# VH-VL binders against Protein NifQ (nifQ): the designs that were tried, part 2

Target 1, 180 residues: Protein NifQ (nifQ), of Rhodobacter capsulatus (Rhodopseudomonas capsulata) (p20629)
Amino acid sequence: MLHFPDPFATGPGPVIPAEALGFILAQGLRECAAGLGPLTARLGLSGADLAALRDRFAPGLELPDLDLPRPEAGPDQQAIETLILWRAGVATPEARWLAAILARRSMETRHLWEDLGLPSRPWLSGMIAHFLPGLAAANARNMRWKKFFYRQICSDAAFSLCLSPSCDDCDERAACFAPD

## First folded at step 7 (VH-VL; from x1a with heavy chain D60Y, light chain T31D)

Design y2
Fold by OpenDDE, look of step 11:
Structure y2 (fold): chain C 180 residues (1-180), chain A 122 residues (1-122), chain B 107 residues (1-107)
Amino acid sequence: as target 1 above (180 residues)
Amino acid sequence: QVQLQESGPGLVKPSQTLSLTCTVSGGSINSRDYYWSWIRQPPGKGLEWIGYIYYSGSTYYNPSLKSRVTMSVDTSKNQFSLKVNSVTAADTAVYYCARETIFGVVTPFDYWGQGTLVTVSS
Amino acid sequence: EIVMTQSPATLSLSPGERATLSCRASQSVSDYLAWYQQKPGQAPRLLIYDASNRATGIPARFSGSGSGTDFTLTISSLEPEDFAVYYCQQRSYWPYTFGGGTKAEIK
């Protein structure tokens, strides 16, 4: 069984993937316990995916809702998930799971790292660098991740989610590149 | 149970376009859970992954073939197709369609068509 | 692309013997390695996925091991129907790549 670190503690230098995923699972479980919905809906994964993720990174952890299917996703969530997968540069199941989680949690209202239950943005960046290295490399200017995702899908003619196609013309540019 | 079946001409002339279709039965192509792939095998040789198509139409092709390959999906017919342009003798192979599960029970190619031989010859 | 190298190219054995097949990746593919069996005139059949998990319906005599760059398929006791070509495949990186195959033939 994994012991999850204090989510309010500043993490050490290197991000440990299993710990990061532990935070994410813990956040999902908290929300589930609070009645916000099943864990599958909170993280955008099927019960089978959650079980597989657990077995790989948090063996012995009891999870609810493992019998439920993958929840439906809106077009924005789907677009972000697809973007992440294409940018990832790897085809691992881990990458796919994380892509789904990141896409789902991007639908929440706070900073992505907050909604994931991570201690800080560097945790998120470190996790992405590990599981989705191509995505990490693509964000060379260290844009906030949620904004980065939306900017990327906005650049695609198939999507009309941004008010401005150019970062230079965007009123929220400063916020997108604000310090962590 | 899901079944895949390749169909198309078994003979193609050099410089022409190879066109194949995979028909899926016993399951729907219109699913988020699967990549639908084409894989080929020249006579007496190994396997080469050509690419995949997603139910949404998203594709990824092997860089070795990217310039000549196009895949499409028809969810209404529960089919997906492969086109290879400007074929040469090197494209002579048994072509397989296969399913990869990317969510749920994540597995590699668990279901295959029986394969169809395409010969490039004048 | 990741180069998968299988050895030996040909393995000559008798029924009842133990078969050991090797697959090496040019770089680490973690445990995202699959093994397929192919008989003449047939499509490949999935045997092992994620290096060590048997696919549905696969006999217990088939086992996979390894991680990173070195993988092994073991057939504990060869049955007559096990004489075929075996391929390994990585799915850690695009494009997916297969090994050149090992032909298990009867001695």
Scores: ipSAE 0.456, ipTM 0.808, lowest interface PAE 1.1, mean pLDDT 90
Fold by OpenDDE, look of step 8:
Structure y2 (fold): chain C 180 residues (1-180), chain A 122 residues (1-122), chain B 107 residues (1-107)
Amino acid sequence: as target 1 above (180 residues)
Amino acid sequence: QVQLQESGPGLVKPSQTLSLTCTVSGGSINSRDYYWSWIRQPPGKGLEWIGYIYYSGSTYYNPSLKSRVTMSVDTSKNQFSLKVNSVTAADTAVYYCARETIFGVVTPFDYWGQGTLVTVSS
Amino acid sequence: EIVMTQSPATLSLSPGERATLSCRASQSVSDYLAWYQQKPGQAPRLLIYDASNRATGIPARFSGSGSGTDFTLTISSLEPEDFAVYYCQQRSYWPYTFGGGTKAEIK
C-alpha cells in the first residue's frame, strides 16, 4: 500500500519525487471515489500510462481504470502539455507523464498545487524542478504555474510555443506573481 | 502493420534545400502517442537524430541542425516532411523517418522507413 | 549533448560464440538506453529498449543489462545473421544521441 507522507511532517528538505506523485495519485483516487470520473480522466493519462507510473514510483499499488484509454483533451490542455514537454529539457517518460498530469490538472479551478493534492506550492515547484528541470529554469521569476503556462502558449491554435512579450506592460502582472 | 516510407530527390546541389517526405501507412499520424522523427546516417558513419514533429505540428530539432531544419506534418495525407536548407557535402546521408511511441507502451524507434540516400553534389 | 561511447569498435567472432558489446554514457541516462541492429543496406532494427527489454520479435539470445552510465548487449550464441553493426541510443536527454557503433564481423 502506498505510503502518503504527512504534509505537516515535511521539513525544508528537497521534495521526494515518489512522495509528490503519491499525493497526486491520492488526490485522483479521492476524486474517483467521489464519483467525479475514472482515474484516467482525472489525471489525463491512459490506464497503461498509470500502470507504468505506478510500477516506477509505487509498485504494488492497486489502481482502478487501468484498461481505459487516454481521455480526450481540449485545445488548452493539449497546448499546455506540449509547452511543458518542450520546456522540460529532458525526454524521460516521467517527464511526459507529469506533463500530461499538469496539463490536465491545470483545467481545474484552484491553484495547481491544490488541484494536484500537494501540500503547498513549493512541493509543486520542487517536483517540477526534479522531473522537468528546463521548465523550472524557464520560470525563473517564480510566476504562478497556471499563469506561466498560459503566458507561454499565448493564443496559438496550433499549440505551438510563442515568444511571450514582456510582462512589464501587462495589467495582470501582480496576479501572475502573487503568492499562493 | 505500421509502415514508413521516405521519398524525395536523391540529388541536391550545394546551397539548395533538401526536401523529403515520409508517408505513413497502417496507422495514423494524428495521434498523441507518437513522435515522428528524422534520422540520418552519412555513408560509413553512425546515426544522427535530426528532430521530431508531433501531430499538432510542434517540433523539436537537434541543436546542431536547428538553424537549417524545418519539419511539417500533413495529417490529411498521413505524411510528415523534412527540409534542410543550405546543404553542403556534409549533409550527404541516408535519411530515415522513424516512429517513437511516447505514451502507452513507451518505446524508442520501433518502426523505420527503408531510408533514402540524398547526395549533395554540384 | 550526451556522448555515447561504444566498445569495441570491431568484434571478430565465430558463429556459436558469445558476443559482449559495451556502451557508455557521458552521464547517467538511467535505464533509458536502446540497442539497434543494422545490416548493410537496411534501416536499424530495435533490439532492446529500457536497457533490458527485448523488442517484439527479438530472439532470446539477445539480452541487455546495465543502468546509469554503463550498458551491455549480450548475444549468447551468435547466429550467422547476427553479424552486423550494433548501435546504442539514449533517450533521457535532448537531443537523442547514438553511439558510434560496434561492428560484429565473422572471424
Scores: ipSAE 0.516, ipTM 0.832, lowest interface PAE 1.4, mean pLDDT 91
Fold by ESMFold2, look of step 11:
Structure y2 (fold): chain C 180 residues (1-180), chain A 122 residues (1-122), chain B 107 residues (1-107)
Amino acid sequence: as target 1 above (180 residues)
Amino acid sequence: QVQLQESGPGLVKPSQTLSLTCTVSGGSINSRDYYWSWIRQPPGKGLEWIGYIYYSGSTYYNPSLKSRVTMSVDTSKNQFSLKVNSVTAADTAVYYCARETIFGVVTPFDYWGQGTLVTVSS
Amino acid sequence: EIVMTQSPATLSLSPGERATLSCRASQSVSDYLAWYQQKPGQAPRLLIYDASNRATGIPARFSGSGSGTDFTLTISSLEPEDFAVYYCQQRSYWPYTFGGGTKAEIK
């Protein structure tokens, strides 16, 4: 496994990339078991993508819904996914899987790291720095990730049309409403 | 059956703009699951990736060509296009369009056009 | 930019012989390495992706191996139709880069 320090961590140690993906899969499985929809819909990936992701990061884990196609996505999810693909800085399947997952989970109402099932925001930022180094570099001002995504897909002239649903759940609400 | 077909002039004068279009049939380019690329091969030489375009219009261009290259997509015609500005004899090549699958069963370039030779000559 | 180096440049063999083609990346590309075959006047054809997965319709005599920086394409017993140029391509980093090619020609 690869390890890297998270420069934004307030906790004691580095984020472990395989464990971060394990937390994300576990959150999707909990929601699937709670009747919220198939795993493909919870994570924004096809069954084929989920099987490949499992084989790399959690080999032997049984997953449901591996025969299902990729679900359709609304305009905000598509825009965030496109942004992350564009900013990723690498061409790897992991970067593509995370673009879909991050976009899908950004449609939920809590902090992105919470809705991913991660232990903290430093886990999210560390995972992004490892798998999506271009995206990490683009958020050099350490903006909250959902806020960053919505600001990036809107222009200043159209800023009044942007809503940031995660900021109402943020413990640092003043930072969420920063101009950048 | 997905098919790609290149079209455009086969002869371009130095300092002019090379312009090519790829028409896709048997599948839609208005899809989150594919990148659409241009790749070229000078006579007797290897392959050089030029860049990709996504259905959204997002692009990435090879830095070796970035200042001279523009790509566009027309989803209503199921086409994507390449322009290379300020061409020289070094831009003489067979130009291919190709598809890459980025979600689902992720696959490198599995569908290619037949290729079109573009000669840059006075 | 990741430089892909193929060797040998030319491989002269007879039908029935085993061919071994090498590809080396200037930095680790994990296992995100593809192999293509190109015959004269044709577009490249995908043979292998992710270092070792055979593309649809590719005969079992083609196999790929390696990870990181060092990759191999093996043709276990050459058929007459296998005499062509072979290219490797990394797909971990932008821009995508190809090797310079290995020409397999009849001895």
Scores: ipSAE 0.675, ipTM 0.847, lowest interface PAE 1.8, mean pLDDT 87
Fold by ESMFold2, look of step 8:
Structure y2 (fold): chain C 180 residues (1-180), chain A 122 residues (1-122), chain B 107 residues (1-107)
Amino acid sequence: as target 1 above (180 residues)
Amino acid sequence: QVQLQESGPGLVKPSQTLSLTCTVSGGSINSRDYYWSWIRQPPGKGLEWIGYIYYSGSTYYNPSLKSRVTMSVDTSKNQFSLKVNSVTAADTAVYYCARETIFGVVTPFDYWGQGTLVTVSS
Amino acid sequence: EIVMTQSPATLSLSPGERATLSCRASQSVSDYLAWYQQKPGQAPRLLIYDASNRATGIPARFSGSGSGTDFTLTISSLEPEDFAVYYCQQRSYWPYTFGGGTKAEIK
């Protein structure tokens, strides 16, 4: 009996970081119900990680696929996950879970907040500021998060990181600040 | 069964570089699921975490070592290494390598090497 | 840096007695606190993680409790092999930090 945030709320509300995780779980469950794949594949986490995340943020929620291993990831997903782990600023399990989730959902085609099932971009930024404060500090100019991730990663030999400190180092500066 | 083993010289002169290698067996260091750490303990004293390295080569170093530390990973040899520059007697310690699980069942250091004493003296 | 303070520094008890070891953090670390046991000449051994979860193979007489800043390791009935040094460690913030240790010794 998890209490999810009201998905029909239209006005500006406070960003509640733990409720953002509820929206993310709900989106994964909707995609499972739509036949798009197991929950582990939708969120980029093993069943063990999902069970631990559920126990902390949505106790009692029934989840499928909890016996499945961590899914494999392509090079871009691995690079984004590595970036977020490195920039997180804290060592907590929720920072690790979010690194995997954000990297996996960045492989989808829409805006990152949409593909996470969040009500708006401020929900994404509020969640990151709370759980990943180092990452939030690194994006001080408020670039769209998926664009920020791709600008920050480089691969000349697999897992090289493009460690540009800001979008000012990018030759595509105007594209970095495009609205969602 | 995962096993970690430290290797390197046991005696280092002041101002030189301490260099240690950890060899991992029974598991791969080329994995998204683990951090690989160095931890030291001066004789008769407590534990100090030195830092971690990830399979990608990314690192975090304890600020207490004032950037004297470098770590590296060699996935083809299943090894990771520690260098501490400009050592003094304060760097005399038992050095441990250890594994931390960051995905799956997230746990702190569940596997440690046996430890190797490094003495810094003339 | 998060300072971890353990008390007492030394705990003198007899086998069969209950041991209570304290660890305090300088700021909240949620429940991300581990306990280790170390015997002379050996590496530390993980006992408890996330404040209360017993690591695999650790006897049931070891238990952990607490959250935020105040944590306790309890050994319900000391065995002779339990006389060792115990360290707490927080894993919420970089850098990881350990407490100064509590030595449990036979009275």
Scores: ipSAE 0.716, ipTM 0.864, lowest interface PAE 1.5, mean pLDDT 87

Design y2
Fold by OpenDDE, look of step 10:
Structure y2 (fold): chain C 180 residues (1-180), chain A 122 residues (1-122), chain B 107 residues (1-107)
Amino acid sequence: as target 1 above (180 residues)
Amino acid sequence: QVQLQESGPGLVKPSQTLSLTCTVSGGSINSRDYYWSWIRQPPGKGLEWIGYIYYSGSTYYNPSLKSRVTMSVDTSKNQFSLKVNSVTAADTAVYYCARETIFGVVTPFDYWGQGTLVTVSS
Amino acid sequence: EIVMTQSPATLSLSPGERATLSCRASQSVSDYLAWYQQKPGQAPRLLIYDASNRATGIPARFSGSGSGTDFTLTISSLEPEDFAVYYCQQRSYWPYTFGGGTKAEIK
């Protein structure tokens, strides 16, 4: 049985990238176990990508669905992924994996850090700062990340989506979309 | 297997626009797994990465050339193109197109075109 | 941009000898370092990626090592066809950058 850190036991200390990724994987695995779909579909990565990610950050961790291809992504997800990659400022595989994960998880209904299984928003920001420093810098106003993504793609004429479809039902909409 | 081939004029006059096309065969450009790059090499010198284009049309250019470079992709023809504006003698080089795999079996430039020499001369 | 420095600029050796080529990055590029071989009139050919992984079809005599800022390409025993120019390339940061190359020539 994999033991993941208790999200509530982790203080506001510096974000450890491997731990952050552990939370993300744990969330994906929980959803997979709950029958919501294969891990590849939950995180937006192929089995090969997951294997590579595992080897880099969690050697020896057993993961399911490593033989499955990369799942298809809708236009909104693709747009977000592309945006993140543009802004990343780095070209590492880690950046690409995280971009794919962030894009996929942005399609979920809660706040991005929640849907990633992270303990808090600062965990997400810290992880982004580490793996995607250009993206972190681009969000100079410290906007909530899902909002930031959708505003960025909305400003591009190539994309039509400006708001997440789940935001209308969110109790924190006012806070999340407050004027900058 | 995947093959890349550059095509375009081998001679361009100063201040004009260099235009090249890379034709991909044996595989589809329309894939999320690849960056399609241009790389050039002046005679007797090293390699310079120009930029890449994604299947969606998204591009990333070398800052050193950003102001003069434009790339495009035509998925229907399985081609991607490079334009360099306001060329000078410094743009004389062998131009290569190459594929990078960014998902799955992640690799750098494992497939290259044979290269095409473009000479900038009056 | 990341500056890649290769040394030596020229390496004169005989067939059968061991070749050691160095590549240094101006800052850490982790293990995201590739080596290419280029022969006259040909496109570069990928030899090593991720510092130490041989590309498909590359002979075992080619090996790569290193991480961070210092990398080495080793040819255990030079074959006549190995005399060429070798380039290193980092892919950690945009823009991608190449070293100046090392020319392996026959002594």
Scores: ipSAE 0.644, ipTM 0.849, lowest interface PAE 1.0, mean pLDDT 91
Fold by ESMFold2, look of step 10:
Order: structure tokens, then sequence, then C-alpha cells
Structure y2 (fold): chain C 180 residues (1-180), chain A 122 residues (1-122), chain B 107 residues (1-107)
């Protein structure tokens, strides 16, 4: 086997899309150690999904909470998850895991790449381009990802829970949820 | 425990619309963890995936059929449905509904309906 | 669209013999490949997923191997109930596609 990245290491390094999953796991583990909740709740996946993701991208890494079910999700998280699944462009398990993770971490307050524990914004875009090529193609204007998600939800027919009655109000919501 | 059952007419005239319903029992269709698919098999031939529907109503249709296919979900009846417009003899097949697990222990089609033969004939 | 090619089209074998079925993808599907068994008048049954994982309740005589473009289903010692049609299916790309099938027949 090739060596894999240290999920606890800090630093940007060159963008290596498969290594992004290790940084995401490390961020979840830091939040568990800080008492913010079980790993399943931090990443939006069941213990079974986390074990499978770990086995593929960080084999041998010890993870807590692997016997817990998939956590509930609020309507904004569900809408973003549905959007990402719909636009993914592939059917792979990693695309599905990332749909759940990206939706869950979009509920946090910082930049999405920060809340994922990634070294930089290019790491987020590189990971998405690799694992979710349809989603990457849909963001041709290179908007920040949270802003893109909220704008797409307001414009897509599948988004029935938009709190804003007009397109301008939906754009304002995306700006409010995406830190500068 | 989970069971899928197809229903609909077994004979459809050319140029008409084929309409099938899958009723799910022993589990809920209103779930983030599953895709609900239609798959067909012409007599004596192989399998063709038609598409899926998600609990939210979002769909993906096989491009070979996309212009003629629609799917819908009715969570109150625990059902999902298929329509194929403008049918020809080439649409004669056994039609299966099937479940795919997309979160949890991710598996391909682990539950299938019995299948229903739809014949397109004058 | 990913074309899945199965060979041989037909296997004529006796119970107790080893069966080897081949499935080739037109481009890499990683290891996201499933095998199904289908008997006449029945829906397909999942045998193997992710190239090598046996589905629940599938006997140990069934095994799968391969990754990328070339995959194999092996039945180590055929039982009478194993004479059926076998399909592979890739799960990496939309649309999902199946192979044309391999029919295992009693010699």
Amino acid sequence: as target 1 above (180 residues)
Amino acid sequence: QVQLQESGPGLVKPSQTLSLTCTVSGGSINSRDYYWSWIRQPPGKGLEWIGYIYYSGSTYYNPSLKSRVTMSVDTSKNQFSLKVNSVTAADTAVYYCARETIFGVVTPFDYWGQGTLVTVSS
Amino acid sequence: EIVMTQSPATLSLSPGERATLSCRASQSVSDYLAWYQQKPGQAPRLLIYDASNRATGIPARFSGSGSGTDFTLTISSLEPEDFAVYYCQQRSYWPYTFGGGTKAEIK
C-alpha cells in the first residue's frame, strides 16, 4: 500500500483530492475531542458509512461512534444534500458520502473549506471536481460553495422549503450564510 | 420484510402510455437512504435500468429513454410510479421496481418486486 | 455510457465443476461492480457487490474478483440450484448498465 496523509496534520500541501477525506475526518475528530457531539453528528453520516469511508481513505484509523445511526437533518441540510446528489454526475459511494458531509458542514458558520478542516479553498474545489464532477461543472462561475448551494436551491424546482418568496431574497439568504 | 409489488395493465396499445405503480410495504419510501428504481427486461433478453426517483421527487432517467419517461412518488400511499409515453413493441418487457441503499450499508439493488410483464401489441 | 461485456454467453457444466464468468467494462468502474443471479420467471438476486463482497445469505462457493475494467465471478463447485443466468452491473456512472448475461446450463 501507499502511505496515506496524516489526518491530524495541518497545512495546505499540494491539492490531492483523495487526501481531502483524511482532513475531513481529522476535523470531525477534533470536534468530538472538543465535546461538540459524536462523529456521526459532526459529519452527517452513519457509523457504517464512516467505517466504509475510513476503510477506503484512511485504513487503520480508529474512529469513535461507529455503531450509531445516521443523524436527523433539518430542511436546509436535506435540500443541499438532495442538490448535491442530483448534480453529482456519478453514482459512486464517495459521491454519496460527500453529499452528506458537504450538506452537514454547510450548516456551520465559517467558510465551508474551513469547517471541513481542509487546508484551503482550492482543496475544496479540487475535491469536488474529482469526486463530484457534475457539481463542479454546475459552478462554472466559481462562486463560493455555500453561496452556490443556496442560490441553486432557490432556483431549482426541487427546493420547496425556500424561506424567501423571491429570487432576490434567496440571494440575500445565501450571502447571509456565507461568511466573507 | 421490505416488499415491493408492481401493478398496472399487462397490455398496452402502440403509441399509448404505459403506466405502472410500485407499492412498498414493510418500510417507508419517505427516506433519505434509498433510491427507488425501475428496471426492465425484454423477454429472453438482458436488463435495462430505466431510472430512479428519490423521496424528494428528484429523478434521473436513462438518456436512452429520457424524452419518454416520467416518474413520480406518492409518500402518502407509499408508492412510486413509472410512465413511458409513445410505446412501441420494443417496450414489451418484464418491468421490475427495485430499492437501492445509498446511505448506511451501501448496496446495489437488494430488493426487487416480482416483476410484471407489459406487452405492447395492436 | 459504460458498455459491460460478459463472456462466455453460455457455460455448459456439470454439478461439482468450477465455473468462471467474465465481465469487462468499456472504461474503469473502480471496484463498483455487482453480480446478480436470475432464474426463469424470477427477479434477479444480488450475489456480489463492490466486486468481491458477498451479499447476505449468499453461499461461500460464490466469489468475485477484479477491479477497473476486468471482473470475474467464480463458483467453486456448482450445485444444481446454481444453473441460472448471471448478470454483472456497474455502479460508478449514470446510467447504470448491465452485461448481456452468462447462462450456466447443465451439460
Scores: ipSAE 0.703, ipTM 0.860, lowest interface PAE 1.5, mean pLDDT 88

## First folded at step 10 (VH-VL; from y2 with heavy chain V105S V106I)

Design e3
Fold by ESMFold2, look of step 11:
Structure e3 (fold): chain C 180 residues (1-180), chain A 122 residues (1-122), chain B 107 residues (1-107)
Amino acid sequence: as target 1 above (180 residues)
Amino acid sequence: QVQLQESGPGLVKPSQTLSLTCTVSGGSINSRDYYWSWIRQPPGKGLEWIGYIYYSGSTYYNPSLKSRVTMSVDTSKNQFSLKVNSVTAADTAVYYCARETIFGSITPFDYWGQGTLVTVSS
Amino acid sequence: EIVMTQSPATLSLSPGERATLSCRASQSVSDYLAWYQQKPGQAPRLLIYDASNRATGIPARFSGSGSGTDFTLTISSLEPEDFAVYYCQQRSYWPYTFGGGTKAEIK
């Protein structure tokens, strides 16, 4: 079984990127138990993808909703997902799963690391550096991730995608926003 | 059932632009779950991946060809297309279009077109 | 770019024999390795993905193994329709790369 780090441990603990996926699954399960929707809808993946992710990163963890298809996504979620796929730097299944998860959780209202169920922002950045190295390199200014995503997509139109590392390089600068 | 079919001229003169279209039937290219790729094979040789296009129009091109390659999607015709500029004899190959599943049950190229031979000759 | 090296280039066997085809990556590609079969005048056909998973409709005589850099395709008992060219392909890194192929010929 994957061991989840104690979020209340005193002092900074090491970031273990593969364990971040365990925290993300646990957060999705808590939200399902709270009646917020099926696991597929909370994490933006089909049941088939969730089962495959579980088998690799949290073997033996019981998951609901594994027979459900991938949910539809609104324009901002689609744009962020496309950005992450494009910038990932690798073609692995885990990079694709994280593209969907990060895009979906960016639709929530708190800081991205909080809505992912991670213990801290360094856990988010460590996970991205490990699984999405091209995305990590594109955020050379170390902007908070949700702000980075929204500034890159310049959420003013479905067809407008800003591929710069900051809002200052983007023609859609005035449209950039996000709680982070 | 999903089917892919390449179309385009079979003979192209050196320095001209090679243009191919892949028509998808039995499914939509306007989907978050698939990449649409071009792959080529010189006669009697191995396979070279050219790149993909996503439904949004975003692309990734093999660095070996990047400066000469353009891909596009036409969702209204359910087609995606390849252009290779400034062709030489080295671009003579069978060209395949192919689908890759990137969400759902992530799999490599599960559907291929039949292939079309493009000959570059003066 | 990840270089995929296949051996042998040609494999001469009779129907009923076991075939073993090798594929080596220049660096680790995890388990994200596919095998394709190609007959003359046809498109490649997916056999194995993620090193060991048979694609839909692929007979049990085809099996894949390995991880990291060294991979094997095994055909336990060759049928006449199995004499073809086999390609491996890594799916971890852009750009995707294929091996040079192994041609299985009837002896």
Scores: ipSAE 0.820, ipTM 0.904, lowest interface PAE 0.9, mean pLDDT 88
Fold by OpenDDE, look of step 11:
Structure e3 (fold): chain C 180 residues (1-180), chain A 122 residues (1-122), chain B 107 residues (1-107)
Amino acid sequence: as target 1 above (180 residues)
Amino acid sequence: QVQLQESGPGLVKPSQTLSLTCTVSGGSINSRDYYWSWIRQPPGKGLEWIGYIYYSGSTYYNPSLKSRVTMSVDTSKNQFSLKVNSVTAADTAVYYCARETIFGSITPFDYWGQGTLVTVSS
Amino acid sequence: EIVMTQSPATLSLSPGERATLSCRASQSVSDYLAWYQQKPGQAPRLLIYDASNRATGIPARFSGSGSGTDFTLTISSLEPEDFAVYYCQQRSYWPYTFGGGTKAEIK
């Protein structure tokens, strides 16, 4: 019964967290409907978490797959989720949910904001600033978020996901810091 | 301090409807922060989660009881209720209402009522 | 639904001893595992949530550990008031389910 804004419209100046989450849920639902998998797997959340997220941000929205557990995540997804939580500086349910979602959607192939179903990158940055303020602060140079995540986890000796230890030596530096 | 208290008939006849109400004091049901749940415990047995109701009226019931359970919320009275239809002896239990926190500090059932025994007997 | 299995069913110990209670889930429940204490004629009381977080007012002698499918509640030194039934509960996905309980009794 809730109306979500047009995902193709340019967002308003200030990002509304509930709307952002609405876009994310809508994207997940579309993919679910397309047969790409259960909503839990699309967003990286348990059914219980999805229910709670719904009730918090989109009350009355019917969601599928609420009886499913949290899907398993690969090492890189887990690393990104952990990184987000560590950088967030907060321990809220919202932070936990968003960390999981961001990590899961980082496994997709497009820009993170695209794969989240958001209208633009500023929507993503605004959402992160609201729910994950420490993470927002950590990305002081406004690096593209997916790149930022991988850069952060590759700086850890436990991970070897980066091609270069320094951004200055990276051939994709310009792309990483280009405005969306 | 938040307090929950169950109320309702302690005796119900088979095939009738069990009806209980949980009254919350010291806090408001009209909050996005909480699920309000019913949990029951047959004598000498473990705990079974029945379902929850949200302040908006959204519900989720245990599939094992879904066909017979209905919950409602009355924010004006700061109460939420449980109905179980077509009861049998198997529905004899101590029924608890409890609060689950789903926002802020995520916690499971941190506040419980004292429980009320409902006996199904002819 | 996910099945929560607690062991042992009964634990006989003396005051001052260490108690170790196990809870296993049929599937991973991540860290959404809680422990409750129930005394006769009383409602369950939350002890531990999110596998390892002590609830407000819970003594330090209670600790929880584990993730995924295997969880443990430890009472470092049993007090007389600790003899009760303990339940684990998962809330990773619907429906919420409880273990069968472990009764800690005086030896």
Scores: ipSAE 0.077, ipTM 0.683, lowest interface PAE 3.1, mean pLDDT 90

